# Miniprotein binders against q9usj1, part 14

Target 1, 298 residues: q9usj1
Amino acid sequence: MFSVGKKISFILPIKGVLQKLKDNAQKTVLLDATWYLPTDTKNGKKEYLESRLPGAQYFDIDEAKDHKNPLPHMLPPADEFASYVGKLGIDRNTNVIIYDRKGFFSSPRVFWTFKVFGHEHVFLFPNAFNAWKTEGLELETGEPRTPKPVVYEGAKLNKDLVASFDDIVKVIESPDAAGVHIVDARAHERFLGNVPESRPGLASGHIPTSINIPFTETTAAGITAPKPEEDLEKVFSSHGLTDKSVPIITSCGSGVTASVLFAALKECGFKDVRVYDESWSGYGKRANEDSSLLATGP
Key: E = the ipSAE of ESMFold2; O = the ipSAE of OpenDDE; V2 = 0.75 times the mean of E and O plus 0.25 times the DockQ between their complexes.

## First folded at step 6 (miniprotein)

Design u1
Fold by ESMFold2-Fast, scan of step 6:
Structure u1 (fold): chain B 298 residues (1-298), chain A 93 residues (1-93)
Amino acid sequence: as target 1 above (298 residues)
Amino acid sequence: SKVEIRIKVEYDGETYEFEFEFDSPEEAKRIIEEFLEKLREMGVKEIEVELEADSPELVEWISLEIRFLLYELGFKEVKIEIKGNKLYIEAEV
């Protein structure tokens, strides 16, 4: 995916990560963005405190959120984002490299969050722990280092990367005229409405008109890495996504795996991709009260 | 509470069967979820799971957790059968 003389990828192999860490002219901060599903007994913060890539800071999507919104890990206001990342030692010029312990699961959510607030130098490091171990490098254990806080200047929410409930309603009310594809990253059986939602009060099914591309169709070796660009192109084209200028809104359970699709689509050159931040955690509750918002089956 | 789990997979042309016994449902869930993740990392595409616990309520709790994980790991065809204290799962990519 990453090659001199071609499109510069935001997805880094370990050699690219190590190169940025050794660059004395540009500060680099590693972020551990490990997050687990609500039904999981594992805890990303606890695992970070036990071990991490050396020097990594922890980015908690349940802490860096809109505290006035009851939905899980909704985007924070720009000033709260700036305050949060500034405490992690990140300023506007910092190279931010994001990884997670599953490999390519929750790190794209944090990547999207940085892009939303206008951060330019942000990258993903998939399959990080396996790649680190394969190079013979040691993990850091014990008490994490507290970085020197910095001021993050110029954080501004880019509305071109975020979809709202009103944006979704406009598509479903006029699907032929909207010219927008809604892509649902959830497992196919959840999309169909055949399995219960893990969160209480949510309808089973999907947003009308939406196309189902489970995020796992875009990953390789389970969920540890994205598929190569050539294979991603085949996945998207097999679902009818052939025109890269057509706007896409990605959705999932709570915006986490919708961000996996965001990263995969951007890697393939899709020009206009927004993430539906509340995803099914918000929409599904509305759909439970209004059947015109709900579709089931294929 | 006792939980017994059997997992059968095909890998590299051979059939493997793994048997687990736990005294805690929480421990059983944690270990089995980690094990399923490892099997998927290895490229296993077809899995059969048989689980027996002390109560139907424990079986239903564990089954819901495992169902969600299997779908998130990319198993598109998941067949689940619950009969009293027993759970049977067949999953394939």
Scores: ipSAE 0.000, ipTM 0.131, lowest interface PAE 21.6, mean pLDDT 83

Design u2
Fold by ESMFold2-Fast, scan of step 6:
Structure u2 (fold): chain B 298 residues (1-298), chain A 93 residues (1-93)
Amino acid sequence: as target 1 above (298 residues)
Amino acid sequence: SKVEIRIKVEYDGETYEFEFEFDSPEEAKRIIEEFLELLRELGVKEIEVELEADSPELVEWISLEIRFLLYELGIKEVKIEIKGNKLYIEAEV
């Protein structure tokens, strides 16, 4: 919510996290949303089982997904989302604070997922482990606590936050009339089509008309935290994103880093931001079969 | 006295670019050391470092510190270029 024209941030410093954890009138659940690429020797769930912020539950984007869709971590059906988070002790009134061990990499994906299903009280805690340690606080180790399941009522997919392939096609068929910017969060060389895709059957290049803003242009100290709002404003304006009322669709490889851009744009007050859930993992296959869907170069 | 560093890595078929801005060379060294250790833990095989500072002397000093860190981490340098106030390093694990 706003207070007399002032924006309230959904990105919490440790002081804000601790305040919510101490509030006896409002339940708070911490979610560890740590996710690593499959080739990594690290595993988010394994690390969660070894240590966590006290009381944190684990949210697995590869478990809370549409099991009928072959693409990675696609949004689950609303009833399966409700069932999954209910088992974590989360109802519609729960404050949900999401972190990940890289700092600000996979947690925005889970943040976006909660917003998609209508959850209002959801927040991000970047650089969580470093901030926790710096404050002199101890991590929890050993067997995680099993939460008491609750019923999550009224989960419904908000189409204003999710872009489909058909939404992308409408933009590229009439770019000037559509009045929508597509922003690609992938590294510039992948956007240009200079690097082959690791996944077989995917075209190399980008969605026609899309603007490339690698998600790392919006993060600080690597991928540990988002840049301050004033620096994010400069990043977006340097790419021509100056009118905060113009709709934006973010895209990436599989929707994870597109959600980093979603969080950064929302932090800057952009009013209409959707994430293209399939991202290049779905679109790239379509573009390999239909060259009219593919652009290469700058 | 501003230092800008850009690190480019290829991981699991995706290329990532990271940007850092610092007020001092000592701060830049500390953060870059932490970041390169993180990249090594992630199993990154190829790393490119681009750095721009206010003076050639600062570039050479930071370059020396980064090179010692790469050696300590067992990362092999394959290319180094220094041009005025800019540095480029390419490394392989």
Scores: ipSAE 0.000, ipTM 0.128, lowest interface PAE 21.4, mean pLDDT 82

Design u3
Fold by ESMFold2-Fast, scan of step 6:
Structure u3 (fold): chain B 298 residues (1-298), chain A 93 residues (1-93)
Amino acid sequence: as target 1 above (298 residues)
Amino acid sequence: SKVEIRIKVEYDGETYEFEFEFDSPEEAKRIIEYFLERLRKMGVKEIEVELEADSPELVEWISLEIRFLLYELGFKEVKIEIKGNKLYIEAEV
């Protein structure tokens, strides 16, 4: 018994996580997707090896990547994605529940990656460690269990979820005709171009026509959870994003926090949202060589 | 005012303190982010931030923005304390 017209969210409270873990009709795999900025002293894999939600496998966005691309954590080829997740015990019918130790920071990137390759049964568990502790449940410690490998069949990149540099260029060359919003998840002063980029060879500024919504405007209690849907609606409408049928491309530094915006927009019912996988790590290098690609200021 | 911010830094062997008052939480956020980015550009490696706002929700919102920025700027050790309407941050490269 449920109310007709209520959306079934891909964002799960602990009750939903526990229900899927108890369901014997369909296999569930928990993924710890904890990732930290390269400048952080913390290491996600090290923390996973020390403790995890019971039975969780580790998903490393710096391992599950295109090794031929010099840009950080770019999407892997479909066959390499299939091989990577198959070794974690994941097939096409597996319920995949993704969490991270910050709460809602890097887990949306892995969520988006699964959606890109056509995985249907994928969910986010924000504020996971705090919610787990509050229920009086214990973390697993010691050596992680090695899952029984499975074959992941039919992984195929869905171009409707990924924006390329050429997609960005098409928008900025004909902004009035494109009918697409580009949304930049970076901190406001980096967007304005008022500070130099930490990565060498990148221009300071933003993609022309883009709207700045720092991803932190969409999170609550730090970076631990997304804001409630009603508050997300207010955030997006305050930036002029009121028509949920208008396509949106999210961007950030390297695609991680652009995926936080992706998840928040999808939770609010925006129908067409793509992540610009290269984000500023790729675009900023191009903009350094071609000033027509660069905007600065508000 | 709705937001009061104090920033203490050590630079070139001297201690500097800066104090700001804002009626707009959004303007306070923009100015403190800009100021922190400028300090890092100058080579500052240790920063202390004290902030007081009209509500715990405003403190948490501004704290989150500052915390993420400090990590992006290369401050590898960030210590945060939030108590009601007050925030204290210590950041070190």
Scores: ipSAE 0.000, ipTM 0.138, lowest interface PAE 21.5, mean pLDDT 84

Design v1
Fold by ESMFold2-Fast, scan of step 6:
Structure v1 (fold): chain B 298 residues (1-298), chain A 88 residues (1-88)
Amino acid sequence: as target 1 above (298 residues)
Amino acid sequence: SEWREVDPNSEEIKWIAELALRFYSYELGKKYKLVEVLEAYRTEEDGYTTYELTLEVEDEETGKRYRVRIRVRITPDGEIEVEELEEV
């Protein structure tokens, strides 16, 4: 069928969150997906244990991972994803609303993860703590509620949302024939190769042919919320991303901020967006051994 | 660890200030010029180094000057994390 208007957003204002909690309380789970770099003095799980949106469960991207892969927070196997979210009270029919305390930093990674495993009703709540406070609503403190575990059925990896190293190689070997844009969400100086990577053994620079759109170009008030759709359209257009049917692969350091770009691109109606799960944490090691994989500068 | 004042004219501090300002200029769609690093403080905590810089910057389009505070964090492995500009 056809529609004149824009599609319904998966990014919810507080009124949308409250409406879902009112309409489907028993089928709605709030997830606190707060994550910080390992060397940060802040810890997402510790902060969650101190306070949260009422009823929220904690989703740890460093626990919900492929434990056989040495790279940080790689997607877990489908059965381990199902087991993890089932313990949080999430089944296939649950409305999952994801937030993080920075506002719009790590929550898109968890959003993308749910989409990868075929979850239909998943939403983002940016600027959650500020919005909650502004409505005069109180946070929950003390021991978090332990949900009744449920069975998550039918989790299956959707390869249309995940890019592999081989997918990246196909683009860089024949960029005109591939017809795919690679977009790097890292800070511009990391992209240029002007600063060292925090992880040993990684090259400094970027994937050849990639376009740099630091994820912070797509966020407002720092990283608390995505920019409005009209402003996102201008950001993407300014980088030459005007055809929404052209496939895009997003990349960053380890897949977290690449997922911010994923969410922003999907909000603007880009039809084919994949996240390179390894991102620079995997690719940068390969690039140290093969200079044809590495670009530096603008 | 306690914040310690460091030389704002050191090569290290000027380099970090230029990188942070270039990143934010690009990110904000503005063209800022570093006029001067007014103050620099450093603290070491949990194996990383955090700098707090007070800069005088000039908007190249308007010629207006602003005083801004920028926080830059360097991990033990050498990654640079640049936080938001705060006009002071």
Scores: ipSAE 0.000, ipTM 0.162, lowest interface PAE 13.2, mean pLDDT 84

Design v2
Fold by ESMFold2-Fast, scan of step 6:
Structure v2 (fold): chain B 298 residues (1-298), chain A 88 residues (1-88)
Amino acid sequence: as target 1 above (298 residues)
Amino acid sequence: SEWREVDPNSEEIKEIAWLALRFYSYELGIKYKLVEVLEAYRTEEDGYTTYELTLEVEDEETGKRYRVRIRVRITPDGEIEVEELEEV
């Protein structure tokens, strides 16, 4: 009889961030998750060391990764995740608020990572630097503080949030039976196979049966913030995503912008959303060796 | 329809507040317990019943108390939706 229609957002305006810092200062950690593509001249760690929101720690997706996997920023083992975040002063009861300097680009990847390992108290702060400056608040500069390490207990990988290559293969081998939508967050020309991939050894094209919703269709003012829920509803419905109970797997180049779609879909109440962690960085290599895995065009 | 003030100690309001706080706690991942309902308002339109509640809650892990304002909407078929108002 009763269903849970959540109107409470995990996406916080500045007033919500300031309230959590006021109410739970000792249990709240701000994370700067700024990350740039390898072709960008900017470096997130260097920018963090120059300035940050006061008290923020840096989360590096290229450090908090599976070091045995050659693919970029694959999820770490649960014990390595726990060790990494424990050094940042984060235990399982900590309120974790994640931001990035582009506004809403790499922070959803870290948000998804915390959700994958079972962290409950995790939030996104889009457009953080502009909102902070508009409120008249000062940034912190100089050497960041080293937090007291804590023990993160109970980290466990939630397989319901992560899609594997085998999960993708099951969909493309029996699309009518699978009942799953694969959504590709890459730019439309990359999806079509009209431009070469920047990473070597990858095929140009997309996963068969997948639909293309470039992540920029879900963001506003460039990539500064997510669109409001009402506008996201229009975006998803225009692509045929009207039944919020149908499972969705998001994919992109390496899992970063697929996590932007994950956050946008969750904001709209989609119940079953997984991120394909390898994304095109892994799948595209397989598709280069096996043409049955590759589609091109619309 | 117009908002009406409702007795925060009524059976109706205590039940709605308990249920709403359960969903609020679950969504935020914080274990809150209800201390008191401070204020309650209700409106009805198109078969929806909407409540705005001001609650005093306690974080079970820290023992700290907070005031929160939440909106609870009950759909015509009895489903519950919980929304935190801008004031936390």
Scores: ipSAE 0.000, ipTM 0.118, lowest interface PAE 19.3, mean pLDDT 84

Design v3
Fold by ESMFold2-Fast, scan of step 6:
Formats: structure tokens, sequence, C-alpha cells
Structure v3 (fold): chain B 298 residues (1-298), chain A 88 residues (1-88)
């Protein structure tokens, strides 16, 4: 006899996306979460306005943010999140499927944001444009559809998914007692402090005690898709992450690629994963002013 | 895709030059001091920003001076790639 207890993946192949779009009992909204760094000449909103998966709405992480915080794309207040997604036609019961044009780069950030505010039915569609084209399906062009606004009820920030600067300080002040792994998603040379940060005023190096798993170690075909679960298990175990009950905080430059690690860790069944929302964009400035916050080298 | 000459004394080039020199020092297992940025060029293509720099550097232990050409490429996701081109 068999036992059943296998987790259901939140990462959908095209068959799963098409099935949810056909479901008449449950509303589904596609979100284009394409985002590029400020140094990039490409613009996600401009590309969305030129073409999209049919019916997709655009989610801008630089608009759905805390407008009182000078740091890039920090989480918005719960009421502003609710207002933003309500205008996109999303209520608490909506199936939300998120994609981005790079494949698996900025969409995990939006996935994490929905999870932070308590949204249950949220999914990722990696390598979306290539999968859509391969299935012989047409993209939508011209004027995007304007959704009927809805009220999003019950948005509340789940602090169990978000790490603050104070949470990081508690780990580094008592590393032997903390029992928390801080995982840095940046490229290895940035982690080591061998190269300067592209953003002004930031120190070069990493958070003391942190381990480095560049997010590209968790992706396949460049950054178009996550690695299969079996390969992700090997990546995490090679870095000593073998106990899935040990709390993990992911960090990167500004929280985008830390969310790629969040998704990969959750796919492997890690139970307690938080994203450090500020990431190096906030911490690195503090570390430039206080050397006790900064580590360099391996 | 057109290369443009950039002021070698600008704050932008100063930062990129110190970055390139830190990479060069690390790769050679040496301690180098930046003497002068002789030339700097920049191009932007497909979301990449690429710099090509000609630096005069000094080995801090021997006092010997070298000219090196280094390419610094900033990827669309903000990762930094450094390549030594040639010693002139």
Amino acid sequence: as target 1 above (298 residues)
Amino acid sequence: SEWREVDPNSEEIKWIAEFALRFYSYEHGKKYKLVEVLEAYRTEEDGYTTYELTLEVEDKETGKRYRVRIRVRITPDGEIEVEELEEV
C-alpha cells in the first residue's frame, strides 16, 4: 500500500497555468512582474504595454512599495498593498499566477509579497514566454484590459516571513545561540568584498556569519527557471543546509534575488524562511558606518 | 554599442578604476596602488554597461609600475564582471 503526504508545488508548468485559467469556479489573474535594475536600459512596464500573456496585469515592485522609505521597493503597508492589488482585480480568493520576462528573476519577489500579506492561492510560472510560444499560443498586444476593481479584505503583514535589521543584529550578536542561517544570494565576489557595490554609499562584503549561495546556483538555463527539486536539494546540502527545521533568513542586494532563494528553499520543504527586505541596500549603508557589522573574505 | 570616451578623473571612473585594481590585485596575489587612469571608455548595450580602462599601477612591495587594460562589465541584474585585457 502507498502513503500520500507529498507537498503540492506552487511552481506551475504551462499545463497547470492553462488548467487554472479554464476553471470557471475560481477567478485567476496573471501578473507580469517584469523588473530590471536601474542600470538596465530595458523597462518592464514599457515591455508589458507592447505585449503580454493574454489578460495579464502589470505588477510594479517600485510602485507597490513603502513610499515613505528611501530604500528600493520595500514592502508597502498592508492597506496600500490591498488597494494596489484590488485595482488589478485581485481579491483574497483569486488565484494569482506570477511570471516575468527573464523567466525566474523578479516574479519570486512578488510571490513572496503576496505570501507576506496572507494570500493563499499564489503561484509562479517560470520561463513563461518560451513555454507559451512552444505551446503555439499567441501573446496579447495593444491596449491592456482594464480590470474591474475589487476590495481586497484581510491583508495583514506576516512577520514570520520578513526579517528586519534588528533580526539580523540578534543573529550576529549571539551566533552560537541564534541557530539561524543567514544566506546571501549575491555573486560570490560581491559576498567576499572583492568588488565594490554598484549602489553608492554601500560597504563591500557581507553580514557576519552569513553563507553565500548565489541565486544562480538555484536556477537553470541561465535565470529562466528554477532547478528541479532533486538538484536544489543537492545545492542546499552542499552548503550544509540539511536540517529543514532550522530557520533561514535570505538576503541579497535589495530583496529581489533573496526571494528567488526563498522560493527554492520553500520548494525543498524548508519550514522557516524569512526574506531580509532591506537586504544589502540598507545593511550595506549601516556597515559602511559601523565596521562591526561588516565581514569580508570567505 | 558605440564606445564613448569618459573623463578619467570623474567620480564614476575613479570608483570603477579602484574596483578594477582591487580585482587585478586579487588575481595576481599582489598589492597595487592606482597611480593614474590613463584612458576610460564606456558602452551600453542590451542592458549591459561595459567600461574599458587603461590604468597605471604601482606594486607596493617592489615600487615597479605597470600599465594594464581592464574591462568591467555590469550585467542587467547588477552583477559585476572583470576581465584583464592586456598589459601595455
Scores: ipSAE 0.000, ipTM 0.198, lowest interface PAE 13.7, mean pLDDT 84

Design x1
Fold by ESMFold2-Fast, scan of step 6:
Structure x1 (fold): chain B 298 residues (1-298), chain A 87 residues (1-87)
Amino acid sequence: as target 1 above (298 residues)
Amino acid sequence: AKYRIRFTLPEGTDEETIRRFLELIREAVSQFEEFDIKLDYSIEDNQVVITIEAPDVPKERLEWLSLEIRFVAYELGIDVSVEFEEI
């Protein structure tokens, strides 16, 4: 489990989840953050309404977003974030434990969102349903509980965790001086530009200077759980990411799987990791109009 | 009950993408090591076809496996044809 010199992980095994749920000194809220790609017919909210971990509230990344921005599930304004989570019974001191039904796919996005707005006590529970059933615990069905709304105070966007298009441009214009690695979580063939983008208006390729580490290199049994820390360190070092003090910006299609890399990098002790919120959904549109922003091939 | 999941890859899918897709499917199937899951690979009309047969696995868990694999295909940039059937 823990050994001398190891940090306490924000990724919880079921025993850690159960311990926090039993702790009367601090409130704990479970969040079901299940989200599916547009190509899938399944709906996370519908599945949550059918069954959930007992007491879990639903967090919808397509609802808790900047509604004025046409790009998918962009970070909401701080006030809207505070309002949204306050309705779920979450205040600044609440332990928030996030899971998703795929195991370790969309929950890191919500984890990152809480960290962005300054929430300290936030944790991930990978492979949650399998772990829950293995312990002989029942799922909750029927009408979800409606929590008493609370006021979430002090939500403030932490720019140290979020990268903008301008941050990306700064890196690619002066890569030697920037001292930042851009890491692309998309499948290798999408990165290379060998396959067309499914979304209209997006260029095929990648951000110049970026390193490709498909997020599936950091997960086990498909996407049900993160790899153990020791294996993650081997993945990152094999791509040249050995200095944990060097800043990293993660990117993907729309910010979801970039957050999987964010969680994996933080688990390995990388100190400065930002997620490019727009990711390829925003950058790819710009690159389609300006080829100087686009790289293809290895 | 007996179930079959069949994945058909596009004709032009490159060897590295096929290899990575098979690797990830084998990883996903490994979580069902207690069941007699049969994983088959064939080439039909110049397309790679992957078949998974699971006679004793609960349908709900197999639907999750199918979702995992469909997502892997999407992230690998391949447009797979997927068929889930009770046999």
Scores: ipSAE 0.000, ipTM 0.173, lowest interface PAE 17.2, mean pLDDT 82

Design x2
Fold by ESMFold2-Fast, scan of step 6:
Structure x2 (fold): chain B 298 residues (1-298), chain A 87 residues (1-87)
Amino acid sequence: as target 1 above (298 residues)
Amino acid sequence: AKYRIRFTLPEGTDEELIRKFLEYIRRAVSQFEEFDIKLDYSIEDNQVVITIEAPDVPKERLEWLSLEIRFVAYELGIDVSVEFEEI
């Protein structure tokens, strides 16, 4: 539910999703953003082709990427983003509602991507399949309908939502002057450097000065939904994140679970949150060559 | 209070992945140095079962640890089953 006088959340319950889908004055597009780790036997595109929320289009973070960058699913150039989403029937005024089959795993990455390119009407639908079935609604099966392409106008990368390697270096060289918290969403033992990285060529450890908040501390019922705002407040305050005006940069392995932290922090009213797009997939290679970039232990 | 967490790995899970996963669990459990945490390894019905018994650790912290371990299994490609109980 929405409370009177409170700013409406970008995280929608099923009733909010259904309301937007029935609004004939405002176009809504559902996006299935299901993505699995390379080690998983499941495939998001294959599952989407078998079944989906009715009318949903598929958004592939491994297709909507910078094809000139060797790192996984890096943000595409603005014109390529515009072309990709335009083919899905999305223009600047479209309500975009994003879900994934794990519940709240890869959908925040696509949410962040839309925010980065200046899209205003973008929302998350956590635990979507369970909520849909619990409401007694049927899934769509068979071949999805091909959307009518539209022109997406005015896509522009918002630097206030994206952190670069140079932004990270500025923080670690002068942490007191930078006044920024770097928050690492990876599992605690990966952060400490106590276990090998799954990706080859990466150092084991973390960015100096960073705080570890595994993204699983911010999710409920496994990874199907974010924790309620009150519980998120307790998580962040327990790690010393009490001042919502202090800038935060989130990081993880490749930017996916860093986007889960982005969504959770924004839900709690943190004003300045950026995602370190390359995350450990880029930084960890640099740290392997330059020990001044690497911290291990607590 | 005392809690037990059981992780059951699928039949035929790769030996190298089992070793990596067990190493992760051993190190994760070691972060609870102040508690008498017991880690057991067994084979039940051709499946590897890893059991954590933890006295006096807050339930919320163990639920989080269980979730984190499950996610690491996912990163390694292991479809682990988890049981959490108070004993």
Scores: ipSAE 0.166, ipTM 0.633, lowest interface PAE 4.5, mean pLDDT 88

## First folded at step 7 (miniprotein)

Design c1 (at its last look DockQ between E and O 0.79; V2 from the best seeds 0.00; counts 0 for: pae E 10.4 > 1.5, pTM E .723 < .8)
Fold by ESMFold2, look of step 7:
Structure c1 (fold): chain B 298 residues (1-298), chain A 80 residues (1-80)
Amino acid sequence: as target 1 above (298 residues)
Amino acid sequence: DKYVRIRISGVDPELLRKFAEEVQRIAEKYGVKVEIYVDGDTIEITLRGLSEDTAEWLIFELRWLAYELGIKVEVEFRKE
């Protein structure tokens, strides 16, 4: 007998995924959000075209972005998001279940993107390929299925989920009055300012007042899944994040791993979490030109 | 014997030390042994005792670490 009244998570195990796929009352779309660095030998789109979870559509983080902004991976305009997901057969009432081939790496970015534009029925499926194999289910190969395009209505940016540079400046200029934690998902040595940034023109260091939780502290080995909620709560509390009502802004290099922290925090019940979409790619350039924006060390 | 091998050359010694420290931290998460070989300005770090699955996960995390630290690396997985 299971406990009654347990919280329903947006992070689904295989059983929850299969339940939603069988439910004919509400359409479900699986999204493959696999993404790798351009310097990797692997390519997410190519892997998707070779094999995928049955019926999965590909969500390309590098296509579904603001192409007018020079910063990497910035959110697309709402109307372009709507057009993009509509071509994948997704309307506002569609259950969207998002996985990536590594497990819990790039799929949280896509999850956050759907949340930002007001999509309610969106879920994460970590460790998807291993779970699929363990259940004895086959992958789909050959030509991907072509969905029937639909109209996605009412995409509207939810500013409660996105932080701007101006939001960051407000926090660092009045830390006590702002009452906001800024959490940096980058590797510890980048946060400290002890290694040069690989992208040109970026200062080495971090946003003043921010704390560092490298995103891998929230994941199982291999970045395959989030840690269990009990362990996540220990990670966050060890960094002073105990009050679930205090606003949090996550940041990283370009917004991908900050979204891993976003998902982990929301799973633990943190009420007010935003992603700083520019992350260090935008902030670090400004901090290189204005030292009042830069901190180093612990 | 299965191994993951990382080859690095032409990197500032301090940055190399920091990379090696992080590689050791990652290796502890996977329960694997680390061996270091130095030949001139080239350093070769070998991680041994891996399954193929562990190697795939480890290689991904190591490539991400190299990216985070701005280091160019050659990473390979071999049997024997």
Scores: ipSAE 0.154, ipTM 0.585, lowest interface PAE 5.4, mean pLDDT 86
Fold by OpenDDE base, look of step 7:
Structure c1 (fold): chain B 298 residues (1-298), chain A 80 residues (1-80)
Amino acid sequence: as target 1 above (298 residues)
Amino acid sequence: DKYVRIRISGVDPELLRKFAEEVQRIAEKYGVKVEIYVDGDTIEITLRGLSEDTAEWLIFELRWLAYELGIKVEVEFRKE
């Protein structure tokens, strides 16, 4: 009897979310991780204050970052992470269900962050608002509930989920030996280097040997949800990613959409996936100074 | 008629050109009619014949593209 071990998906449908919310065995915290691009007129926190899933707390990726690092959205130190989530009422045993208003845009970054610090009980709830509405459930309005602060213990950065610049260099220097795939989640034109970067001092192009999978290829229209697993597999296979044991490093502009790829890859059963946290914001500066770090074209 | 209008001003003409080309590509992909007007450092994009859902998606993609290019965009969604 081949026990097809039901891959417990960390991506939950509404039914799964409701089940966890009903289960009193473990504390469950909903996290609104809604974030918009700086160029967007929308503000995630503002929207959260207006409406949210009942009991949801807001996770601000612009606050929960390393403020000492000039790069955007770098991982906070473990102690700062612990302090931040502790104030949200999250401890090591808390079921954390993360959503965002787009559906599957910024929530994967928060998901990855929790995983990096070793949190086991963390889930994604794609298309949460629509799913909630479709079920006839009401949103919470007014002042959000202030959670009772708790102590988050045992936060430790798992380096196996985070790629550094040095890790990237190792791949570039020995592409055949490393057997590592670097996947860039950015738009194709950015990858090719056909467009200027938004930030001054960044080179245009991509990491040598990297492949381009725009993160939008892994999501439904509107970035509401990841594509079904079957479709994801097709996407990844089309780019030569068939072996689930092959190490993968994802990158993007600032580490957010790289996390979308992270989540999608994990959904497909890829075992070794790391996010290059600096992404192009950090790498592009380096490549601007050292042309050996820069590739252009397909 | 529901349409989405995007305006960008104060941007290098070459950058605007590239932006416009990408918009056209995106529009074609989604089967949406796009009118693009470029005047100097200003570009106006009008998307027509799209559902609200499609509009939201396109707006997002366009904003994303603009973000990637370091361009500030103003988006107007009008439901006539």
Scores: ipSAE 0.428, ipTM 0.779, lowest interface PAE 1.1, mean pLDDT 92
ESMFold2 (binder alone), look of step 7: mean pLDDT 77; pTM 0.689
ESMFold2, look of step 8: ipSAE 0.005; ipTM 0.330
ESMFold2 (binder alone), look of step 8: mean pLDDT 76; pTM 0.686
OpenDDE base, look of step 8: ipSAE 0.414; ipTM 0.764

